# VH-VL binders against p40593, part 8

Target 1, 148 residues: p40593
Amino acid sequence: MIHPLIQRLTTTLGYPLLDADGLDRQVRTQPFSVLFFAGDPQRFPEALDVAVILPELVKAFPQLAPALIAGADEARLQGRYGFSVWPSLVFLAGERYLGCLSRVLDWGEYLERIPAILAGENEDLPRIPVLSPESGTPSCSPMETSES

## First folded at step 2 (VH-VL)

Design r6 (framework fv_regdanvimab)
Fold by ESMFold2-Fast, scan of step 2:
Structure r6 (fold): chain C 148 residues (1-148), chain A 123 residues (1-123), chain B 110 residues (1-110)
Amino acid sequence: as target 1 above (148 residues)
Amino acid sequence: QITLKESGPTLVKPTQTLTLTCSFSGFSLSTSGVGVGWIRQPPGKALEWLALIDWDDDKYHTTSLKTRLTISKDTSKNQVVLTMTNMDPVDTATYYCARTYEYVFGSEYFDLWGQGTTVTVSS
Amino acid sequence: ELVLTQPPSVSAAPGQKVTISCSGSSSNIGNNYVSWYQQLPGTAPKLLIYDNNKRPSGIPDRFSGSKSGTSATLGITGLQTGDEADYYCGTWDYSLSAVVFGGGTELTVL
């Protein structure tokens, strides 16, 4: 069962809910995409804050085609994009990975970081980080990780 | 035409379970965008939302009372039932059922209300 | 605990106008639609305004709503003695995952 704030993005606002095949179509047809990985909002309540903020981000950056990832494929695609913290927004230029932003950020931080991500160089997809017993959970947002 | 009416006991003892039924006519809970909620109002106090059930059988409860509240629907009978466990004198209130229509999450409003039923909790 | 703040009372004379405020935060009014309800003594609430500024069929245009930032306002013009009632604002709060109502404002028409 998905939370109503997250479900609203697909049912009311018409954002696609993508499995792996849907994602392949999205990245071949859209110049830029922002993919929302919500996780379980009971475990990660900031996912609800991001669900509210995402439509406002799309208004501010209308070149972004938003989409949600189907729950069954979230873990698989987490491995592909290499984020470790839920929720996360993943930014793509067509098929190219540009970067991600994890957890909820201040509005000003979104306005600063998103243009930099969209202007960024193409990257190889990151490998899933190898965790040591003393390292914090790695994240797409450096300020959310413990000291290295 | 379109009506909602609450029914159930008017007197409840502490620790008992309250069961209230909302019976309605003139609309269906199978219609997309329709839901029915429960709101209560203690004497002289503000409105407090308790729960809502929608056409898709999605259920929502206020977090402060979630463990005590159950909401269900019987679409064939045009009824929504609210159950509240472990009643306490502070739960004394008028209980309303109300319809939400053309539901968009984040735009919940109640366009039609029942008359309310007063529930007194005392020993 | 109430998360939406309304003045406890307002008053004005017949024919005058009055404004009732409702103040919240980003998790409720700031990012969601506001509704307003009128409750005459001894009666159930009645919807006056939905989606910030829309009137249901049958509600006169003397009643209006507006929203700016994290605050909403109900306006009533041409006050009538029949407008004496409690008025409540309401909205969704995504942090609480709940519909929240203001504390209510008692309108007295002097």
Scores: ipSAE 0.000, ipTM 0.498, lowest interface PAE 18.0, mean pLDDT 82

Design r7 (framework fv_regdanvimab)
Fold by ESMFold2-Fast, scan of step 2:
Structure r7 (fold): chain C 148 residues (1-148), chain A 123 residues (1-123), chain B 110 residues (1-110)
Amino acid sequence: as target 1 above (148 residues)
Amino acid sequence: QITLKESGPTLVKPTQTLTLTCSFSGFSLSTSGVGVGWIRQPPGKALEWLALIYWDDDKYHTTSLKTRLTISKDTSKNQVVLTMTNMDPVDTATYYCAHKLRYFDYLLPFDYWGQGTTVTVSS
Amino acid sequence: ELVLTQPPSVSAAPGQKVTISCSGSSSNIGNNYVSWYQQLPGTAPKLLIYDNNKRPSGIPDRFSGSKSGTSATLGITGLQTGDEADYYCGTWDTSLSGYVFGGGTELTVL
């Protein structure tokens, strides 16, 4: 089933679990959203780290309305936002895509990158969904400046 | 949890058509993102990917064998079938089926494999 | 034809470290995630590494992966005799619209 750390986000913290119709409502009613694409935590164990960190990110950035994406819709909505790596956090201003952050980052990286994304300084644009997926060209991967 | 098993003839004569069935449990091909692929390995040689089918009936075949290969699924039976026409002794190999996931731009590996079935092509 | 190039063999002593390379192009390794598969004699392949550098449950941390440009590397430290196997890299190739495997590397623990 759903891992307890991920389940807690919906059951204890009350984060919505969105399908496509729920997402349309979210983006029309919330000034800013952070969407959590967890994938399968057995395959993407960093999803559990992101699940723990997400409530702390919402505390640090209270303008963000958090939501989880229903597993059945994750693949379709991944195509809309163009990220290549699981887990990912997708940031929206109303209906407008602002950017994404893939995998788990250090806390300092979240504090640095989220304000820039919310200010509209990230120019990553959602790709047109394709039927033949291409992995490995990530617009949402962490910057490798600490290792350059 | 996830298991796959190949079945079909172990001996095939040249020019005949090979039909292999992959029977699986622990997942469904009605589940979004799920796929099953076929890989073969001639004795002492490398792995060679043959074909792949996803839950939405999206199909892929290796270009060198595309005209000889057909892949299909029976979701209600939890089966994927590979058909290969005009068999030749060079097609002698162990044939594997394997589970795979797709999330648009994110392609997961072949994470669970069947035990393989050996097919010998000779007269 | 092989699209991904691996050395045909590699060897090292027990307890030592070995690396296995996998070289491709922009349409495969350059733009896609690399997986590594271990095949013990007489058995089906087993997923060893996925997403360039991640381990499935049950794979010890002495196995590691990395990717730079159009090449990927599998690293094995603390070599054990039970590591003798064939190792294959694999990835999607967008120009072929298909999955490709390397030619395989036979690891011998001397």
Scores: ipSAE 0.000, ipTM 0.508, lowest interface PAE 15.1, mean pLDDT 83

Design r8 (framework fv_regdanvimab)
Fold by ESMFold2-Fast, scan of step 2:
Structure r8 (fold): chain C 148 residues (1-148), chain A 121 residues (1-121), chain B 110 residues (1-110)
Amino acid sequence: as target 1 above (148 residues)
Amino acid sequence: QITLKESGPTLVKPTQTLTLTCSFSGFSLSTSGVGVGWIRQPPGKALEWLALIYWDDDKYHTTSLKTRLTISKDTSKNQVVLTMTNMDPVDTATYYCAHSEYTLEWYFDLWGQGTTVTVSS
Amino acid sequence: ELVLTQPPSVSAAPGQKVTISCSGSSSNIGNNYVSWYQQLPGTAPKLLIYDNNKRPSGIPDRFSGSKSGTSATLGITGLQTGDEADYYCGTWDSSLSAYVFGGGTELTVL
């Protein structure tokens, strides 16, 4: 059962829902992609917040081609991208892994961090999405909240 | 000093299953970004890519043969195994395994010597 | 059918230069990066060029690659008798979800 807020991304907004073959086509045809790994929103309710904010992020960063990952492939592709926290947004330049942002962030944090991820593009990085310290890619783990 | 070597039967009867093993040294299939592919070449013909297995166990196969092909790895033994079912005389070829890398695209930088498989009655 | 088209043969004298073309479509060369492989008689292929124009360690700068639109070119200068081989281009084809090789070009040094 897909939650309505997540389902609207594919039905109303026309975002592709990608299996493994669809992902191959996406990364080959799009200069930049943002992949939404929602997980189970009953277990990870922040997925619904990310579902609401993702269309606004695409408006702010129109170079990003958004897509959702089919539930059956989420666990396998999590292994490829190496994130551990749900929900996550994975950012790619073609097939190259640029970084990820896990959980829901404040709007200003997205505006600061996404340009840094996109600016960190390095054409010497592997084009198959992998997590490697040598790639200079930021961790998907949430930043520690500083004490006020 | 990456080395790869193919092994398996040199003669297979029609309808039998072929199993080939790629044994390698100088790298690990636990290393992020590393893969091993299989390529074949019938006598006097062009190279044909068959399959690739990636460090994270992600697998790719040529679509024309995908129902006949299985690729697997044993990371602890430094081996990759290709299995091909229902062999036919047209499958007679030299079979290579190769170390694969991605930078901006897939490429095969170091190849085994190849093993020749003849399919005949 | 072969998806990438190469001339079946080329020939030149020692010391000359030769170019080998590889022609494809938007689903392969047009949107992806090209590699070139050298196969000496009776041996396994050897990588000459990757990512359109990069050389692996140990490959002399006599070998070069380029790409324009849906075509790629391998250039060999200062041709030597040891360059007699079959040459293959290769790339990913997004419509087939497969790695594809060209038909090969036989280089004769005469």
Scores: ipSAE 0.000, ipTM 0.511, lowest interface PAE 15.2, mean pLDDT 83

Design r9 (framework fv_regdanvimab)
Fold by ESMFold2-Fast, scan of step 2:
Structure r9 (fold): chain C 148 residues (1-148), chain A 126 residues (1-126), chain B 110 residues (1-110)
Amino acid sequence: as target 1 above (148 residues)
Amino acid sequence: QITLKESGPTLVKPTQTLTLTCSFSGFSLSTSGVGVGWIRQPPGKALEWLALIDWDDDKYHTTSLKTRLTISKDTSKNQVVLTMTNMDPVDTATYYCARIYTYDEYGRTLYYFDYWGQGTTVTVSS
Amino acid sequence: ELVLTQPPSVSAAPGQKVTISCSGSSSNIGNNYVSWYQQLPGTAPKLLIYDNNKRPSGIPDRFSGSKSGTSATLGITGLQTGDEADYYCGTWDSSLSAVVFGGGTELTVL
């Protein structure tokens, strides 16, 4: 059922596959996490591209503890982290939401965006109240800003 | 063209089970991202979503009625069937089926209804 | 219960413009795309707006949508008597795994 490129992340590389309870344990034990919400790669083909690039991102940012989210919990946990586009990478400092990156990006874009997210420089956090009538819905994609 | 039509009994007694069939044409539930949902509207009241089923047989039901609702599809017949158990006079409503887009090819979760059936009125009384 | 709040009614004269608001939370409007539906008396709802601000074929550009934070707005310009209807917003609620609709707004063209 699971696509080989996604399955290798758990089988060969040992990334945990987390349900909601597993996620709670991960955020309590890891200083930083990157959570991969792959979705169904038949519906979301870019999930396969993200699956290929994720191990390289972890090598570039070894402070990140990677994990996959179990398919049955993806829709429920999506609401917690404020993304509407699949696939998505969600970045956490412990329990604290730092930001997300949706769809596949160019390598240089990941190298630019991830350090800013880890430094807590994300301007669109779902928990922050809207400060103005023109402030938009938080988006996990650098190109997906608030719709006017 | 794309059409949907609801069918089933128009009168149901309290405690009985309601079975409604949505028959559609012009699209297939084999198409990724496409589903069919059921919505009801009591007289003079707001729209209330009940359930949906999509191309890969994922099923969702409104929490307040989840134990009473069953949704199934027959892709070869172009039909979606909703059952609701233990009918009560408060369930009197017009029941609609509608095509829903759940996901697009860009990975966006959409969940909007683009074509609606005409609705079928179900009255629950003794 | 309703998780999206709309005003129960709005009114304006022919040729004027109106806006209809829809307020929710981060789990619905804040995280997802908003649609709007028009229901003429005695008829089934019809899709007016999807994906926050897109119109299906056949919907005039007098109808527009927008979204900001956890709220969405339907705009109607150049009001016509044929626009008298109930208007509903709708979206997905990620925490409920459910489609949710607003309570509806009755538009009267005076």
Scores: ipSAE 0.000, ipTM 0.559, lowest interface PAE 13.2, mean pLDDT 85

Design u1 (framework fv_umesolerbart)
Fold by ESMFold2-Fast, scan of step 2:
Parts: C-alpha cells; structure tokens; sequence
Structure u1 (fold): chain C 148 residues (1-148), chain A 123 residues (1-123), chain B 107 residues (1-107)
C-alpha cells in the first residue's frame, strides 16, 4: 500500500516510479536526477515530509529530474549509493553520483547544500572545476545519534 | 504562540567576551534553522550567523568570523551566540530569527524574530 | 557579497496614498527576496517572501514584485500603522544581506 502523499508524486505530478531497468534509462537520458528513496512511511514518517518538500525542491532546481524508486528495489539499490538512513534523496549527473541528503532537512539547508552538490563540491568525490570557490558539502547528512 | 526571547546583553569592555541566549517556545525548535541578526543604534540590519536545524551547517558574516560562535541545544530549545574579542563596532541590538519550514515551499529565513538584547562595547 | 540598495532613503506619504519602495541587488537573487517592516523600538516583522508571497496575517494592501535584480514593495492606501522603516533582504547567496532601509513617514 502506498501512502497518498507519496502516491500523489506519481499519479498527480507524473514522477516516474523506477525499478532497476527504469533507473538505468533515467541516468542515461537525464542530465541531472534526484531519486527519492522513501522507505516505509510507517517505519520512517519523515518520508512523508520529504514527499511534500520534493516538488518544491524541483521548482527551486528545475534542472533536476525527479523520480521515485519502486519499493521492491529500494533495499537492493541502497547499496549502490551507500546511504544508511531512510528517507534519502540521491543526486546524480547522468550516471555519476553527486551526493545524498538523508532524512528531512530545514528549507535553508536544502537551498545551500543542493547547489554545492550539483556543482560537484562533494568532498568525498573528485572535485569538478567551478567558477566560484567550493563550500565542500558532505555526500550524505550525518546519521542520527538518537535511538529509535 | 511562537516566541523567541533573547537574553545576555550587557555593557562589556573592548576585548571582552559575552554569551547571548535565545529561548524558543510555541513551536518544534528542532525542526527550524536559526539566525542571529544585529542592528547598531540608528543603523540598519546586519546578518551575523546561521545554524541549521540539526546544527550541522553553520555560516558567519566575515565581520565576526573567528570571534563569534553560534550553537544550539535542541533539548533545551535554546540558541546561543558566544562572542569574544568584542569591538566598539559590535555594539548593537542582537535578534534571533527563525526560518520557514519546508512545508511553505518558497523560503524566507526570518519568519519570526525575538525582541532583541542590547550589547554595548565601551570603555 | 551581494550588495542590496534601497531607494528612496526616506519617503513622505499622506494617509490613503500609495507608497512604492525599490530594492536593487548587485547581482541576480532570482526571487529569493524578502521584505520586513520595523517600527521604533520593535523587532522587524516579515511582510513578503519569495519576492511576491505575502506572509500570513499581512494585509492585502502590501504587495511585492520583481525578480533578478530589481524589486518593488507597494503599499496601497497607506494607513497610520504603516509608518515605519522597511528593509529588503536577499537569501539567494551567503552571506545573507539587507538593504539600508527606506523610512516611510507621514507627509
């Protein structure tokens, strides 16, 4: 069962829901992608918050092609991008991994960190030359220290 | 009701130190980024520092970088500004201000402000 | 840093008249521009964000427009409580920067 707030992204807004083959097509055809790994919102309620913010992020960064990952493939594909916390947004330039942002963040934090990720300022990856000095953004948000 | 209450402003000598606090109530403090903004007597607004909701992202104005430290305690619902090596030019009313949550889409960093606390740096 | 320039520094207006305040950015800030009102002895109050979105509880007589480098705040049918100093602020780039303010005073 898909939660209505998550289902709206595919049914009302037309975001693709990708399995492994669909993801392969997405990364070959889109210059930039943001992939939403929602997880189970019953287990990870912040996934519903990310579902609400994602369309606003796409408006702010229209170069991003948004997509959801099919639930059956989420755990398998998690290993490809190395995030450990759900929900997560994974940012790609074609097939190239640029970084991720886990859990729900403050709006101001999204506005600062996404441009740095898209400019290739991820400290964990080889730097891509940019006009402005790089801020150096971590590949993913720090894991939460609070227990379940 | 959303409230932000600053405290800690005082008269301090040049080269001195002071810690400002901002107590938040009426909202989920841990879900919002916070800012410090100052205003010298009879002058305009100057942004001082930013801290994200988790505390992981911090920014400072060049005028205070290396002298001021912003921090937060989400369990105590409090924001702090530790000021060192104070100068006459740091004399101002210091405000804390809240950012919009992501639910509101297009952002603004300052939807609610505290009343301010006056810091006077003079011999 | 992005320099924000407001004009005029002082605007004298009669009650019931329209006031138009300008804000210019030294480089593009897209629509990431906010307007604040400050009355003597009070903290600033947010009026507009996203260049044109009115904050909750702000009267309809306040409106914002513009994008890129040129922005305007308009107050239609000015009321006695509107006499204050108004600041624009960009939040497109770090550091965040404010304009010098426009004082709206009674004529």
Amino acid sequence: as target 1 above (148 residues)
Amino acid sequence: EVQLVESGGDLVQPGGSLRLSCAASGFTFSSYSMNWVRQAPGKGLEWVSFISSSGSTIYYADSVKGRFTISRDNAKKSLYLQMTSLRAEDTAVYYCARDLRYFYGSGSPFDYWGQGTLVTVSS
Amino acid sequence: EIVMTQSPATLSVSPGERATLSCRASQSVSSNLAWYQQKPGQAPRRLIYGASTRATGIPARFSGSGSGTEFTLTISSLQSEDFAIYYCQQYNNWPLTFGGGTKVEIK
Scores: ipSAE 0.000, ipTM 0.506, lowest interface PAE 14.7, mean pLDDT 82

Design u10 (framework fv_umesolerbart)
Fold by ESMFold2-Fast, scan of step 2:
Structure u10 (fold): chain C 148 residues (1-148), chain A 125 residues (1-125), chain B 107 residues (1-107)
Amino acid sequence: as target 1 above (148 residues)
Amino acid sequence: EVQLVESGGDLVQPGGSLRLSCAASGFTFSSYSMNWVRQAPGKGLEWVSFISSSGSTIYYADSVKGRFTISRDNAKKSLYLQMTSLRAEDTAVYYCARTYKVEYSGTTYYYFDYWGQGTLVTVSS
Amino acid sequence: EIVMTQSPATLSVSPGERATLSCRASQSVSSNLAWYQQKPGQAPRRLIYGASTRATGIPARFSGSGSGTEFTLTISSLQSEDFAIYYCQQYNNWPLTFGGGTKVEIK
């Protein structure tokens, strides 16, 4: 069962639902893509918040071609893009990975971070902490004020 | 085939200036962060400077900060190192090196997957 | 800065034998450690990243292990083309730092 807020993206708004073959076509035909990895909204309820804001992000950044990833392929393609947190938005320039934004962010944070990702800056940001790595795994989650 | 070709190394007097260049080919230069790494004659490797893919984030080793300026021109697929106030201790082979990233992943490893052949800078009277 | 210490400075090995090279970090670098090979007159070449992952095209006789502060590069059944200087490099903290190198030479 697909949650109505997520299903609306494909049925009402016409966003593609991509398996691996569909993704290959998307990256060859679209200059920029934003891929929505929702996960299970019962496990990751922020996926519903991202589902609501994604159409507004596409309006703000019309160069982005949005698409959802089919549930059966989410885990396999998560490995391809290396994010650890659900839900995530993955940004591509053609076949090239640009970066990701995990969980739900404040609207202003999307407006600041997406332009940097599209400029190709995000993947070059140092993942080297001043101290030992916080989690030992790559994350696209925003840094909280209290984290060190 | 990924290639990095350095040029500009020369004999320079102490206090002098020199600009090194690195020409990149065989990959999308604008998608990779770049580094300069040097090696003094008979000595080990020393990281000098880092520049992000867009050019907006830059780091320097303390030994060169305030004297060296790293820059890039993505349209020309070139990396530069402007060196000023050169010292005898700056004598080294300077390598242009690409930061590794796993294609189609959110993981960047700040180690160097491809290196140029190097260009020798000698600072001596 | 994180200080990287390699030992021994020079290792004499016969072809076909096993070489074991050590790299120690002054503080934990997790698994954010790489190994490079440098032959005389040549630029360094990537071997291993993430402490244990071989780079594409690197022969199976090269293996890396360790985490935190203690790391090892092992070359099993050493070949003539393996005589070189080997460097470890941490990428856990800025500035990036290298070990002093271990020279593997013919006994």
Scores: ipSAE 0.005, ipTM 0.522, lowest interface PAE 10.7, mean pLDDT 83

Design u11 (framework fv_umesolerbart)
Fold by ESMFold2-Fast, scan of step 2:
Structure u11 (fold): chain C 148 residues (1-148), chain A 124 residues (1-124), chain B 107 residues (1-107)
Amino acid sequence: as target 1 above (148 residues)
Amino acid sequence: EVQLVESGGDLVQPGGSLRLSCAASGFTFSSYSMNWVRQAPGKGLEWVSFISSSGSTIYYADSVKGRFTISRDNAKKSLYLQMTSLRAEDTAVYYCARLGYYDLWSDYYSFDIWGQGTLVTVSS
Amino acid sequence: EIVMTQSPATLSVSPGERATLSCRASQSVSSNLAWYQQKPGQAPRRLIYGASTRATGIPARFSGSGSGTEFTLTISSLQSEDFAIYYCQQYDNWPPTFGGGTKVEIK
């Protein structure tokens, strides 16, 4: 029941599919990780666009170790990283949370924002303990503000 | 309400194979990592194998690595242990056990729910 | 592997008395330690985790303490149903390991 474009990431490209326990190994062994939280692609079709883009992002940023998060653990781990929108990409340096990018972005936006995230330059992000559950879920994208 | 029920334990000859099953009920099986823990007659507890909630991450005790295979079927709410090349020292009651809640960082290998166990006897 | 050593191997206690069980780790396990009770013919039951946190439904007479390498399980007023074997288990380092057990028997 997993969409073929998402399943391809694990079956053809060999990306690990992690639950909470698998994530512990990932953060201990990888200097940088990008975690893909796809959600239900029937509800969030943009997850399929992110699934197509993710391998290209890994090629552009080869220091990133990609992984998918198992559906059963997505809600629990969402609390750990504090994002509220599906799909999301979460960026880690070892155990340390660096930031996230929610929904699909233009390719140029990924190329602009990922280097800043990896440099740890976003001091406005909430201090979210990696590997600890969180109450509330801040957005991983800039909040859209408008005035009437 | 919450329970684990093992089955499949039997008398088996050395070098033989056996498959154990564990049926889960009363909780969302697909949300929990599962383990096999064994206890030889009159002896203490020994962890055997771990499988993550999705089935993607698997670990084995060195004593069984290469001989035992853990697997799960989340649609059937079942955990399995395929045992091959059985030896006398594998004689034990085999328990399936659930890891506790993942909201506690120090609770990864603490077992909150246990089955009743199934006896495996390896003897000629 | 971290080696867990429990003492004494057997503890003889009368109902109503206090029982104190010890568990030692070969290296620090912080507070990542659990205690289990196993009655004859039954599966183990988790009593304590995080060295001192009582599991749901566990009577207040059971208490755990310690950190690092030295841990204690105390049963403040032994009831007839408390005669069992008790195991400590570390989950600080892979693989998880159990102590050899302490049998609490009637005096």
Scores: ipSAE 0.000, ipTM 0.495, lowest interface PAE 15.4, mean pLDDT 81

Design u2 (framework fv_umesolerbart)
Fold by ESMFold2-Fast, scan of step 2:
Structure u2 (fold): chain C 148 residues (1-148), chain A 121 residues (1-121), chain B 107 residues (1-107)
Amino acid sequence: as target 1 above (148 residues)
Amino acid sequence: EVQLVESGGDLVQPGGSLRLSCAASGFTFSSYSMNWVRQAPGKGLEWVSFISSSGSTIYYADSVKGRFTISRDNAKKSLYLQMTSLRAEDTAVYYCARGKWLYYSGYFDYWGQGTLVTVSS
Amino acid sequence: EIVMTQSPATLSVSPGERATLSCRASQSVSSNLAWYQQKPGQAPRRLIYGASTRATGIPARFSGSGSGTEFTLTISSLQSEDFAIYYCQQYNNWPYTFGGGTKVEIK
């Protein structure tokens, strides 16, 4: 049902696949979490790149408890964290939102940005979660200059 | 569809200079590291240079260090290779290649079709 | 630099046969090894990364194995379109280095 590279995260590596109730348990029991919002890999092929990177990020930052979000609940939960693009990695300290990294980044950028996020140094952190994402500048995606 | 299109290859005299370009489309260029890889006629592949997604980290093969300069323009979705002090041994097809990830993004998941540089006297 | 050695330089096989290609590193590269296919007049094409992860769109007959210094690419039932030159590449250390290639040709 899901792409083998994403399936491997749950079947071989044992990462939980969370619905809304599972997410509630995750944030109450884990000091730090990284949540993978993959989206549909046919629509968002970079999700496959993030699926391959995520286990290596967990090795580099073993304090992170990784989890995937069930496809049916991704849209419902997207507004809570304020990202507008797929795939995204959302970082939490318990229930507290620390930041997100959207699309795929090179390895050096992950190593630079994740420590700052975990230290709570992310100045772009939304203070108030929104019910649904709004058009405009993504809160956790790199900005691109328009070619027009 | 991910596409990388190289241009700028030409016949150049030893000691000369040449600038190669690579135009990217079909993906978020600013999120990926980029590489130049070359192949001399009838020979194998040789990695030339790496640039990180932001442009802040750059590496060169010893054979080109001090003579070649890699750069990128994320707004224009373009990668460049400025070549100076060219030698006959620099004769090769030059490929633009996208780094996937893993410790400086060393796996090249997409390649352009290449542009031929011939250094002859 | 890490030297990558591929063997054999040329492998002559018939369609339907199994082809096994070897790649050796002069020092450990962990699993940071990729395989590429190149046909005459074409750019290299991705096949495998992380020693054993098949790239999207690559047929199941291609498989990679190994870690450290010894790596293998296997084509389980060679098809006519598989005759090409195959390169291994390490990305564990700078500079990135390629093997010399193995040419898989029709017997």
Scores: ipSAE 0.000, ipTM 0.519, lowest interface PAE 14.1, mean pLDDT 83

Design u3 (framework fv_umesolerbart)
Fold by ESMFold2-Fast, scan of step 2:
Structure u3 (fold): chain C 148 residues (1-148), chain A 122 residues (1-122), chain B 107 residues (1-107)
Amino acid sequence: as target 1 above (148 residues)
Amino acid sequence: EVQLVESGGDLVQPGGSLRLSCAASGFTFSSYSMNWVRQAPGKGLEWVSFISSSGSTIYYADSVKGRFTISRDNAKKSLYLQMTSLRAEDTAVYYCARDYYRSTLGYYFDYWGQGTLVTVSS
Amino acid sequence: EIVMTQSPATLSVSPGERATLSCRASQSVSSNLAWYQQKPGQAPRRLIYGASTRATGIPARFSGSGSGTEFTLTISSLQSEDFAIYYCQQYDNWPPTFGGGTKVEIK
């Protein structure tokens, strides 16, 4: 079952729930997107915290078009964007990958990191990370391991 | 195992039309974006067209835009390329190719068919 | 569109020798680069993706390296089955584009 706090984002707030076709439409029509990869909230309870703060992030950064990813597509798209931790927020400029923020952060941390991501200040990062089955995926957390 | 089998290649006059087909088996066809890639005799590879898993997103190379139409039938596990206003420079082996990821952004191609030859000549 | 340039056009090598193939992008493609092998009369097959990751079933003698604009495919101790044309392809920016190919032939 989908948790009520996550389901509210699509039913009450009208955020799109994207499958592959929906994602394609999103990246073609929106200058900037924030994609919410919630995972299973029973396994990753911080997903509920991110579900609560995501509408507030959209208010603070109105250029962001928010969307959720359909559960069946989360594992495939995790491989595409190269994050290893749930929940994660993935930031795109059109179809270009800008970065991600994993787990729940303090409000001030979001205010610092999102503008840098949207400005593309990490220009050395690939547009879409390549995930190898033999390799680990990058972590999108505020800890020192995220400075790599 | 994954298989892609193209058909429909033929000799056609300039200005003519052809419809190419690609029959897929061994995987969930409806879950993958598909591409057409061509290769002129003795030349390199050129990407031609892309279609997303549901068929909602379609892209074409500038050289074929307005003349070629890509489509798919997920129930029949088939990919199509309708070619019109054919020119001598469209002469090539046409491959259908599977996108590695279930992706709308275009990636690399993990499986290719054997190709079907289209010859445009007077 | 991003232009991919491969060099040399033809590489003549003997079995057991090392072959080094180059691929250059007109702008940075990060590590979003794939290599394909095509034998005469056959469809291309994927060798390498992400600039350096071998596809399943590809022998260890094939290795890829590079990032940004300069990429290399190396075949150590070339075998008779490796005589083919090799293509690089970028998937960093739309549309996907291929290099002109490098033909690896018997010396």
Scores: ipSAE 0.005, ipTM 0.514, lowest interface PAE 12.7, mean pLDDT 82

